# Miniprotein binders against b1l550: the designs that were tried, part 166

Target 1, 279 residues: b1l550
Amino acid sequence: MRLPEELLERARDIHSEAPSHRIKLDRVGSFGLKVPVEFKGFLLLAEADVWVSLPEGRRGVDLSRQVEAIYELSNPPKDPFSLCREAAISLLEKLNYADSSGVSIRFDAPLQDGESLKYYGVEISSIASDEIINKIRVEILGMTACPCTAELIRAYKSSEIAATHTQRSLGILEVSTKAEHPDPDKLASIIERAMSSPLRTYTKRPDEGGLVIRSLSNARLAEDVVREMIHLFLEEFGHLPEDTHILAAVRSMESVHMHDIYAERSFSLDEIRKEISSH
Below, E stands for the ipSAE of ESMFold2; O stands for the ipSAE of OpenDDE; V2 stands for 0.75 times the mean of E and O plus 0.25 times the DockQ between their complexes.

## First folded at step 13 (miniprotein)

Design oa2 (at its last look DockQ between E and O 0.94; V2 from the best seeds 0.80)
Fold by OpenDDE base, look of step 13:
Structure oa2 (fold): chain B 279 residues (1-279), chain A 94 residues (1-94)
Amino acid sequence: as target 1 above (279 residues)
Amino acid sequence: GEIRVTVEIEKDGRRIRFMYVITSPEKFEKILEEIERIIRMFGADRIRITVEASSEEEAERLADEFRELAERLGYDEIEVTREGNRFTVEAERE
């Protein structure tokens, strides 16, 4: 039942009232929205969060306008990067009392794996105020082989390829930049190349064997993976602004332990360049 | 070459700045379309677009595209300034 318009005119605008406590809020919005996006020729249903700041003198945010803003831009479906940037700006335009806005879009990105598909996790965000900051987080699973155990086994049995334990490892690249969002496929590729081997959705027996052999021949510590990720990132994305911030991390789900190994480095492009140049 | 595009839009005293780093012509066209959408959506009274490219000729060409964009969007006062390989298009609506 739609309430009569006459009743709406009599109702107080609760959101515009003064709050009981005059305190600014940083983020007020709707989380867990579902929005369609177009990504690499796929139509995907993504999860989205939208928010704005709330000034101290306003009781609440017009949440319906926030939802409207992103859905207006989502029809027809478009790439999630443009959607994120445009929606962040739209929120500021529609909610003029806000001094900042933000949009986050999350989905599993399809990645071609031979005749099949694998995927990686992606979160795309844009935060708008007097400037727009774009953030992207990519997570993809790979495989690592332990070089320490390999060395022990090599010492015991003289073999060119030493047996070692292998495990799944989650690689993470998070980039925050004033430029547009970096290409997530490139980020995923960097992560995979930094590991001992990629994972495959579909493997024939010979291919599986080859994958394992590759991993064994390219044994890497979690620390090695992170350093390699950083190195490869600099090669591919060195053109980004100097104040671009990066988190490179790996979580290795150790096969011989009940716990995981974690390694990370947070840095700006200018910082890491100075560090590398000093050696 | 690498192209840096910085866009500043203003409406009723609110200013928003955003930037692109473009490495391909195809990407440029997409970004141009996005910038147009943003300007239209925001209803900017003033826009400032700065293009920095590897050559003066390239920067000028790209600046011309943004000038044309401003014209299409109905801006009346359009000024293009140059500093080396950097061109700035400033436009205002009456």
Scores: ipSAE 0.732, ipTM 0.903, lowest interface PAE 0.6, mean pLDDT 92
Fold by ESMFold2, look of step 13:
Parts: sequence; structure tokens; C-alpha cells
Structure oa2 (fold): chain B 279 residues (1-279), chain A 94 residues (1-94)
Amino acid sequence: as target 1 above (279 residues)
Amino acid sequence: GEIRVTVEIEKDGRRIRFMYVITSPEKFEKILEEIERIIRMFGADRIRITVEASSEEEAERLADEFRELAERLGYDEIEVTREGNRFTVEAERE
């Protein structure tokens, strides 16, 4: 049933009223929207959240205008990074009472893997006010090989066996910057290159053996994977603003333990450069 | 060579500042299109675009591109100021 539009003339506009308790809200929005995006020739169904701040003098948000802000820009589908940044600004234009807005978009990014595909997780956001802060989080699985066990086995009876435990490890890079979102493929590449070996969608036995041998030749502690991620990040993204904030982390699903190992470092570009230059 | 682009847009007293750090030429065209879409969608009364190019020659070329962008967007009062590798395009309308 559609009600007559004429009722709008008589009904109170509840959203524009002042609330009984004049308290500003930081995030009021629509979460879990499904939005089509175009990423490297793929049409993907991404999940998006949109929100705005709500001043203490306004009772409610125009929620339909929030949804309109992102859907209007998503037709036809376009790259998720432009969509994210543009929608954050559109929210401030459409909801002029807000002093800040936010958009986040989440999707699985396809990555070429020989004749097949693999994927990595991407979540981006843009927070707009008098400036825009863009954030990207990339998560990708790789292989790590333990150097401690490798050394023990090498020392055992001067054995001819080169061996250690290998496991899947989840690498994480999260970047918050005033510049546009960094390229997620470059972030994923940094994570994979920091690990002992990349993972493959499938391998035949000779190729599988090669991956394991490569991981043994690049055996690394989770701590050193994080350090290598930072080193590689600085080489690729040292041009970003000095107040850019980064989190680099690894969660290793250690094959010989019932529990995971985690290593993490957060820093700004300014901070890490001072640290490195002191050695 | 990197190109730094800072955009300030203003409509009815609201001012938003955002930036790009462009390290590859293939991304520049997409970013220019994004900037144009944002300015058009926001309906800015005044814009200020500051560009720090990688060379004076590049700054000359880019200053022309951004002036043309402001003209294409329909701004009447367009002022371009260039000093070395850096230029600013200021434009406004009513």
C-alpha cells in the first residue's frame, strides 16, 4: 500500500525535530548494503556501510538519502575506491546538517594465480569532514616456514634432511592516509613477498615440492615477516604523507601448535623513518 | 616523479579538502575524472586546486589541463598562478 503524498503536508517531520536529549551522535547510518563494483574487469557484489554524524539539535537522519548517496553513484558499477571517496563527499552534500560522513566497502579481490584465480580480502573506507581520510585493509594468506625447527633438524646428527614445519599465515596491512587509497594489489604483493612463499589455488606434485623448497629457503619467524612487510612497504609507499598510519601484522596458524602466533607493529611514516635512521 | 594534487571545494560555507599523490601517469587520467565528478556532484561555488608537479615543464602542461577543467565545469572567474613546479587554479561562480 502506498499512502497519499498529501499526508506529508499534515504530518510532523520527526527527523528534523530536536530530540528530548540533545546529544550528538558520531555514526548514524545504513550498514550491510549490497553494491555492485567493477574491479580489474570483474563485476563484484561488495558490502557497504554508509553513515553521517548527527548534531545534537537534530532528532534523526534522512536514511533514504544516505542509501541514495551510494546507490546513485554505483550505477553503472565503477571501481570501489572512487565510489568510496565520492560517496563520502556525496553524503555531506545530501545531508548538510552532518559535520562528518563515512563509507566503507568490503570485497574479495580476485588475483591471477597461474591459469586460475585466488583472492584476498579488501576493506576500504573514506571519512569526510573538512578533510578526507582514506583507509584500506588488505588480508592475504601465505606460507611460512619455521627457521628454529629447520636449524634443530639441520643440527640433528648432521642430518641430510632439510625440513621444518610450514603453515598458512594471514598477513595484514592497514593504511590510513589523506592521499587516495593505495593499490590493494601492491599491498597484497608486499605481504606475500614478506612470507616464505605464496599459496597457490592448486599445484601438481612437482610444483608443490617447489613451493615447499622455496619456503624452506626463505624460512622466517612471524616477527621477521612483519619487519619485512614494513621494509617493503616503505620502498613502495614512502611517498605518502608523513602522517600516514600503517598497521602491519601476521597471524600464523602454527602447524605444530594448537594455537596461533601473532605479531604486529603500527607506526606513522614520520615515526618509522626516525626509528630506522637511528641505527 | 610524483604529482601532488590538493583540492579544496566550497559550497554555502562548507569546505572540504582532499588530496592525491600520483606516482604513475596511467592513474592521472582517472584521478582527474574523479576530481571533475566530485566538483560537479558537490556543486561547488568555489574551488582551489594546488598541484606540485615533478618539473616546471610538467607544471606548465598540467596548469593548462586544470584550467581547462575549471572552464569545462563552467566557472567564470578562473585564476591560475604558477611558481616553478607548483601552480594553483582558483575558480568561482554564483
Scores: ipSAE 0.768, ipTM 0.920, lowest interface PAE 1.0, mean pLDDT 90
ESMFold2 (binder alone), look of step 13: mean pLDDT 83; pTM 0.830

Design oa3 (at its last look DockQ between E and O 0.96; V2 from the best seeds 0.77)
Fold by OpenDDE base, look of step 13:
Structure oa3 (fold): chain B 279 residues (1-279), chain A 94 residues (1-94)
Amino acid sequence: as target 1 above (279 residues)
Amino acid sequence: GEIRVTVEIEKDGRRIRIMYVITSPEKLEKILEEIERIIRMFGADRIRITVEASSEEEAERLADEFRELAERLGYDEIEVTREGNRFTVEAERE
């Protein structure tokens, strides 16, 4: 049942009223929207959050306009990066009372794995105010082999390749920059290269053995992984603005323990360069 | 070479700055298209686009593209300034 337009004209605009308490809100919006995006030739259904700031003198946000803003830009489907940036700007244009806006888009990104596909998690965000800040978070699973146990076993059994426990590890790179979003595939590659070995969707027997051997031959602590991620990141993305902020982290789901090992470093490009150069 | 593009759009006193760091021709084309969409969507009364490139020639070519964009978008007052390998396109519409 559609309400008659005549009745709508008589209704108060609740959102435009003065609030009972004049307090600015930082983020008001719709979370958990589903929007189509085009990514590397795939049409994906992504989850999206959209929000704006709310001034102290306005009771509520026009939520329908927020939803309209992102869906207008989502047809036809486009890349999530441009969608995010454009939608953030559109929100400010459509909701002129807002001094800031934000969009976040989340999906599993397909990654080619031989003749099959694997994936990594990605969250793409843009926050707009007097400037636009772009944020991307990439999460991908890999494998780590413990060098400590390997050393113990080597001491016990003289072998060129020491057995050790292996586990899944989640690598995380989060980048916030005034430039456009870094390439998520490159970020995922950095994470995988920083670990003992990548994971595979499928393995043939010879390939499986090779993967394990590679891991054993490249045993790394969680700390090693994070440091390697940072190193590789600087090589690939050192051209980003100096005020670009990075979080590099790994969560190792240790196979010999019931708990996970976690390591991280948060830094700006200028800070980390100074640190490395001082050494 | 690396190209840095800074886009400043203004409407009714609201200003938004957008920065791009372009490392490939394919990316450049996409970014140019995006900038056009953003300017159109926002309805900017004023735009300032700064291009910095590895060579003066490259920066000038890009500045010309942005000048043409401003013209196509209906801006009446367009000024292009140069500082080394940095070009700035400023445009205003009534």
Scores: ipSAE 0.662, ipTM 0.881, lowest interface PAE 0.8, mean pLDDT 92
Fold by ESMFold2, look of step 13:
Structure oa3 (fold): chain B 279 residues (1-279), chain A 94 residues (1-94)
Amino acid sequence: as target 1 above (279 residues)
Amino acid sequence: GEIRVTVEIEKDGRRIRIMYVITSPEKLEKILEEIERIIRMFGADRIRITVEASSEEEAERLADEFRELAERLGYDEIEVTREGNRFTVEAERE
């Protein structure tokens, strides 16, 4: 049942009233939307949040306009990065009382893995005001092999082949920049190449043995992985604005411990270049 | 060679500055389409697009492409200035 539209003439516009407490709000939005996106030929159902700032003198946000901003742009489904940036700008146009807007989009990105698929996590956002700030976070699992245990076993065993514990490790790259979002596949590749070995969705015995041997031959501490991620990032993305901010991190689910280990470094491109050039 | 694009759009006193750093030709076409969609949906009464191309030849070609973009968007007054591998397209309407 639809109510008569003439009621709009008689009802107060609650949203445009002043609130009882004049306090600006930073994020007022619709969270957990489901939005179709097109990524590398796949049609994916992504999760999205949209929001705007709310000035101290306005009681409420036009929430239906927020939802319209992103859904109007998602038909037909498009590249999630363009969608994110465009929706953030659309929000400021549609909700002209806001001084900033934001959009976030989350999805699992498919990645070819031999005859099968695997995935990595992607979350992007765009914050618009007098400029637009774009952020991307990529998370992908890899395999690490502990060099400390490998060295102890080498010292006690007569064999030259090292043995050690291996485990899954979660690699994280997060980039915040004024330029468009970096390519997530390149970020995922950086993380995987920094690990001792990639993980596979499915392996047969000979392939599984090969992965383990590769890990043993490429043993790395979590600290080593983070440093390598930074090195590889600078090679691939050194062109980004100097005030671009990066977080590189690893959480390793150590197979011989009851707890995880964690390493991270955050930096701007300008900061890290000065640090490296001083050594 | 990288191409740096800065787009400033303005409507009713609100200004938004958008930056792109394009490192491949396939991304350039997608970014041009995105810029056009953004300007159209924002309804800008003034735009300023500054591009630093990787060569003078590329700058000349891109200046033509961005002039055409402003024309497709229906701007009345379009000014293009180019110096070496850098150009600016400024457009406005009533």
Scores: ipSAE 0.754, ipTM 0.915, lowest interface PAE 1.1, mean pLDDT 90
ESMFold2 (binder alone), look of step 13: mean pLDDT 83; pTM 0.832

Design oa4 (at its last look DockQ between E and O 0.96; V2 from the best seeds 0.80)
Fold by OpenDDE base, look of step 13:
Structure oa4 (fold): chain B 279 residues (1-279), chain A 94 residues (1-94)
Amino acid sequence: as target 1 above (279 residues)
Amino acid sequence: GEIRVTVEIEKDGRRIRFMYVITDPEKLEKILEEIERIIRMFGADRIRITVEASSEEEAERLADEFRELAERLGYDEIEVTREGNRFTVEAERE
């Protein structure tokens, strides 16, 4: 039942009222929206968050306008990168009392794995104020083999390929830049290449054996993986602005322990280049 | 070569700056389309687009495209300036 328009005219605009406490809020919005996006030829239903800042003199945000902004831009479905950037700007335009806006879109990105698909997690964000900052977070699982145990076993039993424990490891690359969002497939590839081996959705027995052998022959600490990720990132994305911020991290779900091993480095491109050049 | 596009849009005193770093020529068209959509959506009274490319010729071609975009969008005062391999398109709407 739609309320009569006449009743709406009599109702106070609660959102535009002065708040009881004049305090600015950084983010007010709708979280957990579902929006369609087009990604690499796939139509995906993504989760989206939209928000704006709220000035001290306004009680509430017009949430309906926020939702309208992103859905207008999502029909027809488009790539999530342009959607984020455009929606962030649209929010500022539609909600002129806001000095900042933000959009975050999350989904599992399909990745071809032979005749099947695997996936990685991606979160794409854009924050707009006087400038737009684009953020992307990629998470993908790989496999690591422990070099320490391998060395112990090699010392005990002479073998070209030393047995060692293997585990799943989650690699994370988070990039915040004033440029457009980096290619998530490239980021995922960097993570996979930094690990002992990738994971496969399906393997034939010979392929499985080969995958394990590869892992064993490329044993890496979590620390090694992070350093390799950074190295590969610099090779691929060194063209990004110097103030681009990166988080490279690995969470190794250790098979011999009940706890995980975690390693990370946060840095700007400028910072890390100076560090590397000093050695 | 690498192309850097910086876009500044202004409406009613609000300014927003955003940037693209293009290494893949295939993405250029999509980015141009996005910029057009953003400018239209925002309803900018003033735009400033700076293009920096590896060659003067490439930068000039891109600047011409942005000039044409400004014309198509109904901007009346369009100025193109050059500094080496950097071109800046400034446009205002009445």
Scores: ipSAE 0.718, ipTM 0.898, lowest interface PAE 0.6, mean pLDDT 92
Fold by ESMFold2, look of step 13:
Structure oa4 (fold): chain B 279 residues (1-279), chain A 94 residues (1-94)
Amino acid sequence: as target 1 above (279 residues)
Amino acid sequence: GEIRVTVEIEKDGRRIRFMYVITDPEKLEKILEEIERIIRMFGADRIRITVEASSEEEAERLADEFRELAERLGYDEIEVTREGNRFTVEAERE
């Protein structure tokens, strides 16, 4: 059912009125949109949120224009990073009363895993005002092996038995920068290389044995993983603007505990360089 | 070597500034296409693109590419200033 177009002439435009209470709103948006994206040759169904600021003198946001900003750009499907940055700017163009806009896009990214694929989590955002700030969060599972238990077992009865508990650990890198979004595959690679071993979709027994042996030869505390992630990040992304902010974290599902272990460090590139140079 | 691109677009008093730090030359074409799409959809009356290239020769080549971008976008007044590895493209339309 479509109503007659001429009703637009007669009806009040509720959204353009002044509100009863003249209070600015920071985020007014449409959340949980489904958008198609193209990533590394894959067509993925991503989830997106879009929003704008709303000045105190405007009663409501034109929600159809807001949604149009991202859907217009997502047909045909394209790179989610370009979509995110472009949509944030499009929101300010389409809703010119807003002081700022934001877009977030979430998807599971495919990653080559030997002869198969695995997936890791990606969430990106772009916040636009007189400048654009781009943020990316990558989450990927790896394996960690406890060095404390390994040392205790190695010392047991003067044994050379190489053993320790291993567990899945979730590695997290979150980057906020004025430059374009970092490549998520490089962030995922940094996380995996900082772990004791990567996790695989499946293995046959000889390959599984090799994976475990690798983990034992690279036993690391959660704290060590975070430090290694930071080291590897600086090697790959030290060229980003000095005010770029990073969070590096690990949540380890310790196989011998009822609870998880968590380690985290937040820093700017300027901050961490000064810290390292002081030692 | 890296290429730093800073873009400022302006329409009806609204100014938006964004940047790219390109370390992979193969990504440059995609970034140029993105910049062109952004400028076109925003409908900018004025643009200012500052590029710091990795060499003087690269800056000269890129200056031509960004001049052509401004021409494709239909700007009437295009001014390019280059000094060493750095150049600025300023464009305005009536």
Scores: ipSAE 0.784, ipTM 0.924, lowest interface PAE 0.9, mean pLDDT 90
ESMFold2 (binder alone), look of step 13: mean pLDDT 84; pTM 0.842

Design oa5 (at its last look DockQ between E and O 0.02; V2 from the best seeds 0.00; counts 0 for: pae O 16.3 > 1.5, placed apart)
Fold by ESMFold2, look of step 13:
Structure oa5 (fold): chain B 279 residues (1-279), chain A 94 residues (1-94)
Amino acid sequence: as target 1 above (279 residues)
Amino acid sequence: GEIRVTVEIEWDGRRIRFMYVITSPEKLEKILEEIERIIRMVGADRIRITVEASSEEEAERLADEFRELAERLGYDEIEVTREGNRFTVEAERE
């Protein structure tokens, strides 16, 4: 009986037992997995989390099947959005005791920047139960220029070159929808267009001058950057389901003050349309 | 024009509904491939795919594509109903 096969036949299935305290759990999973993805011609090593709900009557999760749900789909590497959605369903298929599943995938998305690359942050998720909810968060750095300082300098120096202080600002768009994930490059573009100027990874002197001039020409308050992001978002993604939820935010890393400035607005598509149409 | 695709699948007493809103026609092939992979993955015994196209002409062309999808999936019984710019493909296995 001391053969491994005979021992395995006699062993209890610990995971399928009832726990001593019958309490359901919302998220039981494996976090920080490394999975390959293909994004816009790049092969990236993304970080993924996978989880399922655990009913009050089941003691534990079959971890090997849980991890299999995403690794099996990631070979060969494929589009991270399809991987995310498909893995969420695979989890429910492989772990039939769960009421819901979730997958999150995080990566730095490459963006062409002249002859070099820059990167912006992307995190996607898919939550599956009787429906699938897809979420994407995009974070990208840009430049903002203070319009109050620009006006003071203009008034002081009449007919001189406009000047103001500039700072790096982090723009955030987060979208939760029943439709497939929005294109992160379009979200990043919305954020950059709402700001005073994009940030460049490495620049030559003519390019540096252009960035500064663009920033000075487009001085904006953090509040107005958020408003512009919302306006541009509605132009591009107004077709999404009405219950789609959006967060638009900016954090400006102030060079003159000891603290950051932050502005945000959360809304659903039907909510914001009512607000706009009442004016 | 936009194309709305809603997929409902059933297997082992579970039912899941998911959707796509396609605004660029070139994405359709990738979406069809994803739908096919999902249905094969779970081994769905019943499916219902509802498509709202932007025109009747588009709906006629898309109905052929989605019928072919159900046929590739090997379902015994496939029913396609169309009214205007909307159609539904229902399929079952025995």
Scores: ipSAE 0.758, ipTM 0.919, lowest interface PAE 1.0, mean pLDDT 86
Fold by OpenDDE base, look of step 13:
Structure oa5 (fold): chain B 279 residues (1-279), chain A 94 residues (1-94)
Amino acid sequence: as target 1 above (279 residues)
Amino acid sequence: GEIRVTVEIEWDGRRIRFMYVITSPEKLEKILEEIERIIRMVGADRIRITVEASSEEEAERLADEFRELAERLGYDEIEVTREGNRFTVEAERE
């Protein structure tokens, strides 16, 4: 039942009313929208969050305009980086009462794995105000081998290759910068290279054996992985602005324990450079 | 020959239109899979797929593939229209 247009015109604009409490809100918007994006020649359905700030004198946000802003820019589908940035800007233009806006787009990014595809998680965001901040979060699974158990077994059995338990580990890189979004494939590569070995979607038996052997020969603690991620990140992305903020983290899904091991470092490029140079 | 596939998907009052240029059979298969995936994920109420090819026969074959796709996806009303070497498959769900 479409309400008669006449009734809609008579309806009080509740959103423009003064609130009962004059408090500014930082983020008001729609979460869990689905938008198509083009990524590396793939058309993907992504989840999107859109929001704006709400001034103290306005009761609510025009949510329909927010949704319109992102969908207008999503047809035809475009790369998620441009979509985030352009949508964030468009939100500020369409909602003149807002002093800040934000867009976040989440999807599984395809990554070539031999003749097959594997996926990593990516979240691309842009926040617009007086400046634009671009954020990207990459999550990818790899494999780690425990060096502690390897040492114990080596001590017990004189073997060239020490057996140890292996586990899946989730590596995370989150980058916030005033520059363009870093390349998510490069970030994913950094994470994989920091681990004992990557995961494979499809392995033949000989390839599987080789992967395990590689992992065992490159045993790393979760802490080692995080440090290696940071090191590799600095090599690849050290050219980013000094105020660029990075989160490097690993969640190791331990095979011996019921709990996971987590390691994390948050830092700015300026901060970490000073730290490394002081040693 | 160059094949152009235009896909229009409608769901919950939203419309998206995108176009593919197909230059190889391998690319065609990938695009078909991708389109299917998108349609399934969105749960589209209405789809319109337009195929333009260098020959009528090629366009018709491709249109047939998209018709079959629509059938597999459970669309109840499927209409195929022809304009020269351009075929349009329209499908709707009740």
Scores: ipSAE 0.000, ipTM 0.149, lowest interface PAE 16.3, mean pLDDT 83
ESMFold2 (binder alone), look of step 13: mean pLDDT 83; pTM 0.822

Design oa6 (at its last look DockQ between E and O 0.62; V2 from the best seeds 0.00; counts 0 for: pae E 21.6 > 1.5)
Fold by OpenDDE base, look of step 13:
Structure oa6 (fold): chain B 279 residues (1-279), chain A 94 residues (1-94)
Amino acid sequence: as target 1 above (279 residues)
Amino acid sequence: GEIRVTVEIEWDGRRIRFMYVITSPEKLEKILEEIERIIRMAGADRIRITVEASSEEEAERLADEFRELAERLGYDEIEVTREGNRFTVEAERE
């Protein structure tokens, strides 16, 4: 039942009223929107969050305008990077009472794996205020082999290739920068290269054997993986602004334990360069 | 031949239209899977898929695949229309 337009005109704009408590809010918006994006020739349905700041003198945000802003820009579908940036800017224009806005877009990114596709998780964000900050988070699964157990088995059996337990590990790179969003495929590649071996969607038996052998030959602790991720990141993305912030992390889903092992490092490019140069 | 697939999805009063250009069989399979995924994720009340191919037979075959997809997705009303080498599959669910 559509409420008569006449009743809508008489309805008090609750959102524009003064709040009972004059407190500014940092983020008010809609979370879990579905928006199409074009990524590497694929059309994907992504999950999106949109928000703006709310001044102390306003009771609520115009949520409909927020939703409108992102959907207007999402048809026709475009790349998620441009969508994030443009939507963040549009939000500030449409909601002139806001001094900041933000957009986050999440989806599984397709990644070519031989003749098949695998995927990695990606979250692309832009925050607009006096400046625009672009953020990207990439998560991809790989495989790690434990060097500690390998050493124990080597000591016991005196074999050239030591058997060890392997586990799935989730690698995470999160980058926040005033520059353009880093290439998520490159970030995913860094994570995979930092692990003992990548995961494959489809493996033939000989390929599977090779993957395991590679893993065993490249045994790494979760800590090793994080350090390698940082190293590879600096090689590829060291040209980014020095105030660029990075989170490198690994969650190892241990096969011999009931718990996961987690390692992370948060840093700015300036900070980590100084640290490495001091050694 | 070049295959063009246009997908229109409608849900909660929103319409999204997108088009795929398919130049290889391998790409076709991937796109079909992706379209299915998108439709499933959107939970669309209405879908319209238009297939244009170099031959009527190819377009019809693809249209049949999309019809079957719509059926698998639980759409109750499915209509297939033809205009030359262009087939349109329209599906609605209550």
Scores: ipSAE 0.000, ipTM 0.140, lowest interface PAE 16.6, mean pLDDT 83
Fold by ESMFold2, look of step 13:
Structure oa6 (fold): chain B 279 residues (1-279), chain A 94 residues (1-94)
Amino acid sequence: as target 1 above (279 residues)
Amino acid sequence: GEIRVTVEIEWDGRRIRFMYVITSPEKLEKILEEIERIIRMAGADRIRITVEASSEEEAERLADEFRELAERLGYDEIEVTREGNRFTVEAERE
C-alpha cells in the first residue's frame, strides 16, 4: 500500500464515528437560513430550515452539505415550492446515511390590495423518505363578528340597533398531502371569502305589504367561517388524494373585551366525504 | 428603453447575485420595493447595485433613487460611481 494516499483516505472523521450513546435523532439540521425565492413574479427573502435524521450509529451530521444543498438550488432564485421539494430530495441524496430529510420555507406572500400590497403568512415543508409528504400552512388576517340581535327587535317603542362587535381574527388553512403543494393564493382566497359578510336577509318585501326585518349584521361567527373554509376547500381541492389531511381554524387576535374564540376542525378528505354523505 | 439592475448582497457570510431586466419603466417602483424588502430581511452587511439605464440623464436620476434606497436601509458608507448610462451604488454597515 502507498502510505500518503491510503492514509489520507482512512483519516479519522469525527462525524462518522459511533456516538457514546447510540440513540437515533429525528431532526438534526440548520435553522433560520435566509434564502431568496421567486413567488409569482415577486422576489422575496424567505427563512428556511433544513434537517435530516441521524442514525444511532453516526456521531454527527455534515452541516456544510446541508447548507450547500439548499443554497446551490436557490441561485438563481426560483419558486419556493420547487426549492422546498428539490432541496429535501437533494439532502437525502447528499447525506445518504439519513432515513429522511426535511425542508421548511417561510415567507410573507404579497396580495394586491387596491393600489397597494398587503401580505399573508406562508409556511411550506417537504419531508422526504420513501415518499414525499408536502405541507403548506397559510395564515391571513381578517374580520369576524358575533351576530347582532337587531333583526329580532320588533318593539314599536324601541328604534335603536345595538352596535355589532367586530374583532381581528387569524384564518388558518393547513394541508398535508402526497400531491404537490396547493397554491397559497387559492388557500388565502378561500380564507378571505369564508370571512366575508353574510348576504342580507329579508323577511318579506315592503311592496307585498308584509313585515320586513333587514339584517344589520354583515359578519360571520368564527365557527361558520371554519365551516365555510371547509366547504370552499372541498370545492377547489376535493381532487387531492383521499389521505390528504386538512386543518381549518380561526383564532381571535386583539381583544379581551370581545368574545375570545378559537374554532378548528381537522380531517382527511376521506373522513369529511363520509361525514357529508351521511346527511 | 431597457433598464438592467444587478443586485449583489452579502449576508451572514453568504453572497448572492440576481438581476432584473425592466423593459417598462413604470414597473421600476415595484422592483425597488422588492429589492428593499429583500435587503432588509437579509440584514445584508454589504450591497452592490449596478444599473444600466437607457440614457445618461436617466442614469443620473436613477442614481439618486438608489442612493435614497441605501439611505432608507440605514447604510453608513454609500458610494455612487457613474460611467455614461451605467452606475453602481455600493453600501456597507460598520
Scores: ipSAE 0.000, ipTM 0.147, lowest interface PAE 21.6, mean pLDDT 75
ESMFold2 (binder alone), look of step 13: mean pLDDT 82; pTM 0.808

